# Ledger of designs, part 8: VH-VL binders against Uncharacterized protein mtre-1 (mtre-1)

Target 1, 142 residues: Uncharacterized protein mtre-1 (mtre-1), of Caenorhabditis elegans (q09347)
Amino acid sequence: YHQYRELKCSTPTNSIRGGPDRAECHLVLKAEELETGRPVPTGLGCWQEDHDGEEREYCDIVCPKSHTVFISYIDQGHRACFNFITYQVEKRNDEHVLWRSGKCLNSTVNYRIGCKFDDPFETQFKSDNEIFAHLRARARRV
Below, E stands for the ipSAE of ESMFold2; O stands for the ipSAE of OpenDDE; V2 stands for 0.75 times the mean of E and O plus 0.25 times the DockQ between their complexes.

## First folded at step 1 (VH-VL)

Design v05 (framework fv_livmoniplimab; at its last look DockQ between E and O 0.05; V2 from the best seeds 0.00; counts 0 for: pae E 13.3 > 2, placed apart)
Fold by OpenDDE, look of step 2:
Structure v05 (fold): chain C 142 residues (1-142), chain A 121 residues (1-121), chain B 107 residues (1-107)
Amino acid sequence: as target 1 above (142 residues)
Amino acid sequence: QVQLVQPGAEVRKPGASVKVSCKASGYTFTSYAIDWVRQAPGQGLEWMGRIIPIFGTAKYAQKFQGRVTMTADTSTSTVYVELSSLRSEDTAVYYCARERYTLGDYYFDYWGQGTLVTVSS
Amino acid sequence: DIQMTQSPSSLSASVGDRVTITCQASQSISSYLAWYQQKPGQAPKILIYDASSLESGVPSRFSGSGSGTSFTLTISSLEPEDAATYYCQQHYTTPLTFGQGTKVEIK
């Protein structure tokens, strides 16, 4: 079973090469890779952490219990976002998150992510509202 | 001690394929991209593409699109480049190189010793 | 693609000489330019990155300068072990591209 996600991060001016403005991200839930998808309310599911003196912004991509997560497409903004050193998909327990760092935090960038499951994803949540509630409870708005 | 180790020379006939390995050690394998750069005898350096081991995603130079495949095995910390439909012009030393840890800088701090691939009838 | 052009293609100089190699990009690459040294039978070795940043362990006689489209590698006082081919490489964007190289020989 497959699900897809888009993490869309944008600065107020949609700047690609970076700038002073921090990008704000929102997640889009997709059953199919190329569909429009269902947007998660902005500000949910992302948080900040410090790692070895470097700020990272983490976003839950809502692929719990996925055995395989892959990035199918990157619409990179700043060139720092093209280098995976400034972004990664990370597995934390049964959940998967995507983090960004450095100048990528101030760049408009889109990630398309695929998730593979052993069971239908629909069995994990009763509704999108439940997903939103989960994300709201997990992380503060960045 | 970062090391990228490649196999010895390979010989192939035109039309055949070659797969060159690059075993990485001395660092966190999944934290760096590996690129392949080849060098024909007496010629300059030519970038072939990049593989990101943690994602298994690769980006190739347009020149090699359709003929090149880069893969990574995280369990063995090894990346591979496979070049098909070989021709004499593909005779070169093939290097794997680690992209330096930077905020989006694409230069190389460590290199394999290179693998000479000879394509001849 | 960004084309990198080095000059000269080859040069011969004496020990102690000041050597200058230039690299020109077909478009602006800001300061995202690296220099490599390659000796026969060896892989390239990074010398300079970001146009002017000296890699750790590289002798101070090596220096880089420039921005935009024009860059220079300078060896202030040539040493015998500096006989090699030098390559510039833009690390601005993919596809990554190299200059054609400059062979430096010792007289």
Scores: ipSAE 0.015, ipTM 0.643, lowest interface PAE 8.5, mean pLDDT 90
Fold by ESMFold2, look of step 2:
Structure v05 (fold): chain C 142 residues (1-142), chain A 121 residues (1-121), chain B 107 residues (1-107)
Amino acid sequence: as target 1 above (142 residues)
Amino acid sequence: QVQLVQPGAEVRKPGASVKVSCKASGYTFTSYAIDWVRQAPGQGLEWMGRIIPIFGTAKYAQKFQGRVTMTADTSTSTVYVELSSLRSEDTAVYYCARERYTLGDYYFDYWGQGTLVTVSS
Amino acid sequence: DIQMTQSPSSLSASVGDRVTITCQASQSISSYLAWYQQKPGQAPKILIYDASSLESGVPSRFSGSGSGTSFTLTISSLEPEDAATYYCQQHYTTPLTFGQGTKVEIK
């Protein structure tokens, strides 16, 4: 069972990288990779943590209990977001998050993400409002 | 008008410590990291570390680990660097510098005018 | 740590000359290189970031190029106020490191 996500991060100036403004990210929920999908409100499910004196912004990509998560494509047109250096997908318990740091925080970038499940995703959330509630509750735990 | 204001000079004996201030104004203090860079007389630039004021956390160059402490006071928009167990080779101008844009931009658009720390017997 | 090596250590040139300064990184830093100008008794001043992006208010006679490990700062036509020491700095990863400097003098 596959689900797809697009994490869209954009700056107001659309600078290639390292612009004057923090990128704002929103997640798009997709059952099929290239469909339009259903947007999550901008900023919902994202939070900041310190990691060894470096700010990271984490975003929950809503792939709970997924056994495999992969980035199928990254659209950035610049060199601010590097895997394992200024971004990475991590597993936290049963959840998966994508973090960004450094110049990637101020850069326009889109991630296409695939998630593989043992059971249909719809068995975990009844509606998109339940997904939004889950994301809001996660922010309060930090 | 972005400004980073430092004291002009400090004199200390070997073995003492020094705490240099850097008062920021003209921008949102908690949105930018501040780095400390020193320059011995007639020599080049040496990065000492950085602090993220909103978290109060710092990262130090390994050379200074154990002797340096960086702190921030958000109520006064001031960062500090403290260097302990001073030696003559610590004689230098100490600059605070702001990373450009919000966070994670590791180059510097505004610099303090520097504090000359002289370590002499 | 990424070592940055500048060449030459110093140079002397006439007003109007084209001046070229190079900077080598010990490993790839992509395009994350900044150039600073420093005059005696003053703090460094940013000229160029991301190897080739000119900071606002910097004269157009300054330009930068390069990627990977090899980078160049060029002053297309030297002016008297350009007498200074120039530093490259990688802004790819911490610890941040600087070149040793290039002193530019007017003949």
Scores: ipSAE 0.006, ipTM 0.557, lowest interface PAE 13.3, mean pLDDT 86
Fold by ESMFold2-Fast, scan of step 1:
Structure v05 (fold): chain C 142 residues (1-142), chain A 121 residues (1-121), chain B 107 residues (1-107)
Amino acid sequence: as target 1 above (142 residues)
Amino acid sequence: QVQLVQPGAEVRKPGASVKVSCKASGYTFTSYAIDWVRQAPGQGLEWMGRIIPIFGTAKYAQKFQGRVTMTADTSTSTVYVELSSLRSEDTAVYYCARERYTLGDYYFDYWGQGTLVTVSS
Amino acid sequence: DIQMTQSPSSLSASVGDRVTITCQASQSISSYLAWYQQKPGQAPKILIYDASSLESGVPSRFSGSGSGTSFTLTISSLEPEDAATYYCQQHYTTPLTFGQGTKVEIK
């Protein structure tokens, strides 16, 4: 079971969480992306927060706690976003979030986010491939 | 096995348009971007643009903006490039190529065998 | 747009020689560079990605190095089957751009 999402995020206008002019991300759904009869999560909100000395924007991803979230696709014109360096998804306090930082915060980027049942075999295979690609990207920063 | 299948050749007159297909198999079609790269006889490789089937979005090189359209049909796992207002200088082999990583690493692990588009009167 | 300058445009070498091809980017592309081999009448084939990562199935005599703006493809011991045109490509940002190509001929 895979359900895919597209996020289009605006540039943040302030650094205060809950401010009226904070960054917004819009979730895009296409009918052909639905792979189950379950309701597809459609909402997200964003805020900014410090993470180990860098400013990150976190956006809630409404995906069931029993599911695994992953980024399967990113569309960007100029390269500002680098996986695991300036963006990624993660689980925080049993909630799924997308985070982004650095130049990625100042770029309009489309993210395709997968939300699927936690299948240990297929999830591990995909995650390993993506993690190794991103560790290489981190190594390029020397 | 991953395959990208293209027709061998197309012939068009100057001023016409051509639509070249690229049929994908052996992988999840919607998980990868497909780019189009052309090569004029005896010349180097020239990037034309990319299409992301799952988003339905395309990005074109500025040189082709206004003359090129890239589309994807997810029901048939086929990507198309359409080039209009053809000139003799558009005579080239047109390749479709799959981007290796969906997370913004724009290099190509699989290529179609190319379609030779000849523009002549 | 990032311009890729590749040198030399052509070279002729003997079997067993070490061959070096250089690629320069007009601005830093970190390590986001790929190398392709193209034989006449065929589609290009990926050899190296991320500047130095060897593609599976590619002979170990091929290696890549460099970062930032200067990159090198090396063939440690040239074989007859290596006669081809080689292209570098930045995979850092769109529009994607290729070097002009280096034609490698066997003496």
Scores: ipSAE 0.014, ipTM 0.623, lowest interface PAE 7.2, mean pLDDT 79
ESMFold2 (binder alone), look of step 2: mean pLDDT 93; pTM 0.951

Design v06 (framework fv_livmoniplimab)
Fold by ESMFold2-Fast, scan of step 1:
Structure v06 (fold): chain C 142 residues (1-142), chain A 122 residues (1-122), chain B 107 residues (1-107)
Amino acid sequence: as target 1 above (142 residues)
Amino acid sequence: QVQLVQPGAEVRKPGASVKVSCKASGYTFTNYYIDWVRQAPGQGLEWMGRINPSYGSTKYAQKFQGRVTMTADTSTSTVYVELSSLRSEDTAVYYCARGDYSFYTEGWFDPWGQGTLVTVSS
Amino acid sequence: DIQMTQSPSSLSASVGDRVTITCQASQDISRYLAWYQQKPGQAPKILIYAASSLQSGVPSRFSGSGSGTSFTLTISSLEPEDAATYYCQQYDSYPYTFGQGTKVEIK
């Protein structure tokens, strides 16, 4: 249906157990979609495996004109996880990619979400201002 | 064009340290990771770690923790890997390789330097 | 660490043959897998990334497939210049790890 690639998202193990979870998501969007600021169709390959092993797709993505994309996870009509990703548009074989994870609300369900992100930002986390300054600098590079 | 240049060879005694250089050209140095991969004679490839030249942040394989240091000099577009407490089993070709900075493409490498043969004599 | 296992360790084939090399990951790595070609005395060269994406400038006889834990590199019609050692590499998580390599020789 849509030309978006299937993606796998994961919540990394944080140094603070049981604290705020950060999701790492790999996503490819077209430049035209980011420029319009309109919501993109749901259909990206974010999936989650509930404790019964049943596979469900619960990803909704919004492409604002800013450097942030929001991902919502829906569990039986209720908010299961709300997360955001800061992005840059980078041309690689005409693809445009996202490169940062945000916070995800904790869930009591052991969902398996497989996403990959630029780990040096998580591993070398210093402060929001420092990290966002570096991401903004990268987004402005030509 | 896009190029990573390394010296051909280095020779050290056991217990010494070696610092291998990798000079980048043909692209914006701070927009890409540089990874280090070594290969002992007749053996396979072993990832040592990576550096982000923009932040100076590094990620090392656990096997090399405490013995490896990676640094970058943005004024010369050069990355270094220094390995201390050398042993004969550290004899290998040491490659630098460019890793994409993007969320999608990080972790696969293009281009590679030609490699530096580090020989640790017994 | 994610262990990458390649098979076979070596093979010998004739020009024009179809060659397949397999790579297995000890855990799910989705499609975060690359294939490299290395000729004696040279640095490795990227062939395939994201499990199945052909790098620009690489001949179309090379293809990759697979997802999760099982991956295959195929050379549809072997050429003399394809004699080399081939490596798979996972880039799902640190440390990045390589298979032990498959040596392809021409008969």
Scores: ipSAE 0.005, ipTM 0.519, lowest interface PAE 12.6, mean pLDDT 67

Design v07 (framework fv_livmoniplimab)
Fold by ESMFold2-Fast, scan of step 1:
Structure v07 (fold): chain C 142 residues (1-142), chain A 125 residues (1-125), chain B 107 residues (1-107)
Amino acid sequence: as target 1 above (142 residues)
Amino acid sequence: QVQLVQPGAEVRKPGASVKVSCKASGYTFTSYYIDWVRQAPGQGLEWMGRIDPYGGSTKYAQKFQGRVTMTADTSTSTVYVELSSLRSEDTAVYYCAREHYDYTSGFYPYGMDVWGQGTLVTVSS
Amino acid sequence: DIQMTQSPSSLSASVGDRVTITCQASQSISTYLAWYQQKPGQAPKILIYKASSLESGVPSRFSGSGSGTSFTLTISSLEPEDAATYYCQQSYDTPLTFGQGTKVEIK
């Protein structure tokens, strides 16, 4: 993932870079609401991946939420396209803590561009333990 | 109970390839990265790379890029490191180690908490 | 690459002594640091993770401290079984890197 070389993985602090190498960190998008209540500029990252010789371009728009960082990564599924998962990171006491996996539900600011058959989806979890088990298996950073 | 098991030794000629195995048991294999770390006789520890057994994604140290391949077989809970174009300088003990994250507070990297016994790879003509 | 430099390279101390080993990172790594103990012929064993957290089963005489670029491993009262080489290791960024090691010998 050459395009990810320029991205920085976030740590649970706002001043220190960390987490796995940027090349394993598929996408970090940060959005914070302005103090005046105006929408913040949305982050939009695009990247390409080969899958059986077919390049695919993925882009995600971060919904503007106060003190929210969205971490996105690609996970290969049964289809010919990669799965795209977005995790929500919330700021607490000046630290970024992985809260839950999810997506913005506002259709005007939450879309995905990629493989022909990739659809928006919601991760259906029943408990925090299930979320942490999923994050342990699949998360590459904070 | 949590274990990583490796063969004791491998011998190869210069220019050959070696594939070292690491069998995991006692935990959920796909929940942790496995790192490969080597140690030449009398020298320190050198990180070669890591593999995520969930999906098989890998990250290699640049020094080994082009010569190293890491793979995982989830049906047998086994990871492999294969090193090609062997030189005498590749003589070392090769360790696999489990790396995981502390998920209770900020998801910090935990470090390598479980290590295999090491495989001594000797490259000699 | 993040370079990890340990000091001293070796030391000799008596049973009961307080031993301090330091580790310097070439850039800030927050608390993404672990300490390992390696005895001859054995695989490394983790002692400390997240710079200061003691691994389960490790004797309380071992402790770690520091953040950013400067880290310390302390053995409050050296025991004969502590003769080993100690390594620091950063997990902040790949490639993961180790210090060169500090050999601790008993007098």
Scores: ipSAE 0.000, ipTM 0.516, lowest interface PAE 15.6, mean pLDDT 66

Design v08 (framework fv_livmoniplimab)
Fold by ESMFold2-Fast, scan of step 1:
Structure v08 (fold): chain C 142 residues (1-142), chain A 125 residues (1-125), chain B 107 residues (1-107)
Amino acid sequence: as target 1 above (142 residues)
Amino acid sequence: QVQLVQPGAEVRKPGASVKVSCKASGYTFTGYYIDWVRQAPGQGLEWMGRINPSGGRTKYAQKFQGRVTMTADTSTSTVYVELSSLRSEDTAVYYCARGTYTYKSGDEYVYFDYWGQGTLVTVSS
Amino acid sequence: DIQMTQSPSSLSASVGDRVTITCQASQGISNYLAWYQQKPGQAPKILIYAASTLQSGVPSRFSGSGSGTSFTLTISSLEPEDAATYYCQQLNSYPLTFGQGTKVEIK
């Protein structure tokens, strides 16, 4: 089955909103869900980590290990985030995470995150270096 | 039905450590925070810290930094608080509480909607 | 840290009386405030969140008001079961902090 959540990410703050790790991302409910006032799961926590000399912020994504997480849509006023360059979702140690870097880390962006079986798109690359190399080669070709 | 179950009492000597458990049931364990709040006999409420069972990330009150550790075991839906270097001043009832997330008029709130019954930790020689 | 100060520390009132408890924050917290009730030997119980939103199942005689740094909890007509200690809590910033409590006794 498929489950969609919207995740709003902004510059890290010392606010309680978004969780104990100074989470820079929080769930954005659809209008109908907001109107009912129902509780929203808060299983998101974020932390900073070095990746190949670049600081990234990683956020836990609630999705069964047998499923694949993907980003179906992002909403940003000015394009600060680029797929595979400054943000993406992935599995690390069999856990689902979203990572952000560069200008995307410091921008307010809404992500629509899906959880489903058998989406190979995110697992076709072995590392972020392969993703960067692929995107650089493709950009130079076009 | 949401329940947070704690042991009734623990007794320790000064200088020892105590680990208090809080077993959750009746809801999605990784969807809510668990906070720890203590209360010394005849005194008010004191917040110790918060854990996100999803990922195990924690935020502690600075007063307890260096001697408090919170952990979560998702396989048993249990949260623990461990306090080391115990003093007589640590004698208190230790409560776990569920941090629930609610939208109201466009804003987000986290408050404690369910509490455990508390564990009385007595530190005496 | 945000300091929360309650007034009075204790009060005695008769059944049917209107009771008001005040809570002051050392800095602005908007409406990020909750109120809890604690009876002897029991865990606290949530009454109000977002300064004025009544939790489901809580009697309508309880109400909250205020924003910024000054807040009040009002019991419009005191009942015997309302004898308890009441705590305010700020929800705005870490570390979370509570007021010292107000003990309400029935005369």
Scores: ipSAE 0.000, ipTM 0.550, lowest interface PAE 13.4, mean pLDDT 76

Design v09 (framework fv_livmoniplimab)
Fold by ESMFold2-Fast, scan of step 1:
Structure v09 (fold): chain C 142 residues (1-142), chain A 122 residues (1-122), chain B 107 residues (1-107)
Amino acid sequence: as target 1 above (142 residues)
Amino acid sequence: QVQLVQPGAEVRKPGASVKVSCKASGYSFTSYWIDWVRQAPGQGLEWMGRINPSDGSTKYAQKFQGRVTMTADTSTSTVYVELSSLRSEDTAVYYCARDQYLTSGYREFDYWGQGTLVTVSS
Amino acid sequence: DIQMTQSPSSLSASVGDRVTITCQASQSIYSYLAWYQQKPGQAPKILIYAASSLQSGVPSRFSGSGSGTSFTLTISSLEPEDAATYYCQQYNTWPYTFGQGTKVEIK
């Protein structure tokens, strides 16, 4: 089981990339969960690849050793870029804190969780709380 | 303390290959991509490609496709770039740089190695 | 490939001056642009990402602006340690490409 919880989120800026005032959500992970090398519950692993001369995003279930979670947003029919919500892990007072960040210009309609190109899973969520509840539910099933 | 350590210099003859190392320390090696960027003497910066140390996946600039290979050794936290069929125009400083893509969603190069000068001469 | 063109190629200015460097992309890159500073004999150092986001630890006299095809790096009040070559980089389209660089010298 995930040993983390959401503490708070900032309001996203009008800057679609977030900038210095980017949207941030604090998730607290127990430091020992990441340091011991035990399986960390799975979230998402995403990467970009060249596909037909353009970059496309692929996301898949994260290997337990990745210890970061990133969530992509993809706009149906808009190929230029994909939105990422990437959680940076920082150690603070013996806790790992995750920061949510990142958006692409003009691409906000669809959320992809587990979005490998040949096996896309697209979900629309209304809040980060729903996204993390979804990821925690998936992690408990594996 | 995050560090990317590279050898200072390498010398090769035309037609040979060179393999440049980049040893990472002070962070989770598999949580960041590593990009390679070169700079010919007195010239600008040229992106060569990137590698994800977690799964070994790579992306190369088309200009180097077929001549470049990037690899990672997780047991030593070291990334390599190998360039084959060297010619004089490959003389450059080769930098490795940590790519925050996996942690920030942005492709920013936050830490760089100090560079390896590869000289291709007869 | 997306071509990145910087202007000027070099400039000389005095301490305290406002310095502006421009970067133009051959096609829209939205806000996927970073600025780097490189001093002789050293590796580049990131200053700005996402066109206008200041990297942690970088002095506030540095700022970036622009979107689409036209971008600007501004140093509001030049300091002696700012003598360097500055590069813009697009990371919207593979392969990533850099501008040719702008050398900033102190008079």
Scores: ipSAE 0.000, ipTM 0.501, lowest interface PAE 14.7, mean pLDDT 67

Design v10 (framework fv_livmoniplimab)
Fold by ESMFold2-Fast, scan of step 1:
Structure v10 (fold): chain C 142 residues (1-142), chain A 121 residues (1-121), chain B 107 residues (1-107)
Amino acid sequence: as target 1 above (142 residues)
Amino acid sequence: QVQLVQPGAEVRKPGASVKVSCKASGYTFTEYYIDWVRQAPGQGLEWMGRINPSGGYTKYAQKFQGRVTMTADTSTSTVYVELSSLRSEDTAVYYCATEYGSWTYDLFDYWGQGTLVTVSS
Amino acid sequence: DIQMTQSPSSLSASVGDRVTITCQASQDIRNYLAWYQQKPGQAPKILIYDASNLETGVPSRFSGSGSGTSFTLTISSLEPEDAATYYCQQYYNLPYTFGQGTKVEIK
């Protein structure tokens, strides 16, 4: 059982505003998950918002609302992302999001995301089916 | 070792569609993006788009949007690019390549040998 | 789209020469630049990523430098096997774009 998930996020496109194609973040599958040989949803619903005059991209992190998310590590080839300045996770309306801004939006980065829980036998993230249902719902947002 | 295997050639008539395959081996297929890049004879390189083999999520260059479709089959570790409404200007070598991005600091970028797609009457 | 312009379009040099190829981006791309080598009839091969990082297995005579809008690929001492066309590529913004290529020929 893995306590952490990894998200690989890429550069946004110049698409017409307000679509899921403006940014891309995908779950990185663990070796155990790959051995099943079945399709696994990896995409995250993302959108753009202005935050105090700065453009931010927000992406869903599927983690129980009662839990706390955190970033334990990031992996990047160039140093464009700085903690609390151009990226971080936060809880909004009892849901968890990752936000990126500035040059971090134009970098391919792998984020290791943790979901804090009290029961060591609970699954940290929702099942793949629940994640995919959530992503389908988010795909309709502006 | 990492290997991307493509067919050598495909021939189509104008107006038809072509579907080019790229079979991956030597690494975990779903952990790296695959990009498609084409090169017309004697010309430079042109990026067409990329696919995440895990989940099949795609990004296409605007020039090809509406004419291109990229798909992945995880059971066979194979990625496909399909281009419709072919014109003579689509004659090119079509390459698949693993996307070079910050995965780990030990990054790699591998290319298939290319498929020559010829569009002629 | 970000335009990538290489200079020169072609060059001829002797074995042992220092060769420099330049690449200009139409806007600031930071260090999101890769260099590729392509020999006739072959797929491109990556040499440099993140403007200055040498790919594993690439000879140390190859080096990259620059940031922002101006970049260079240097071959410190040209070898016969270095005859090829070299391409720069930006990955700062989609679509990814390549320079037009620089053909390096050995005298």
Scores: ipSAE 0.007, ipTM 0.498, lowest interface PAE 14.4, mean pLDDT 75

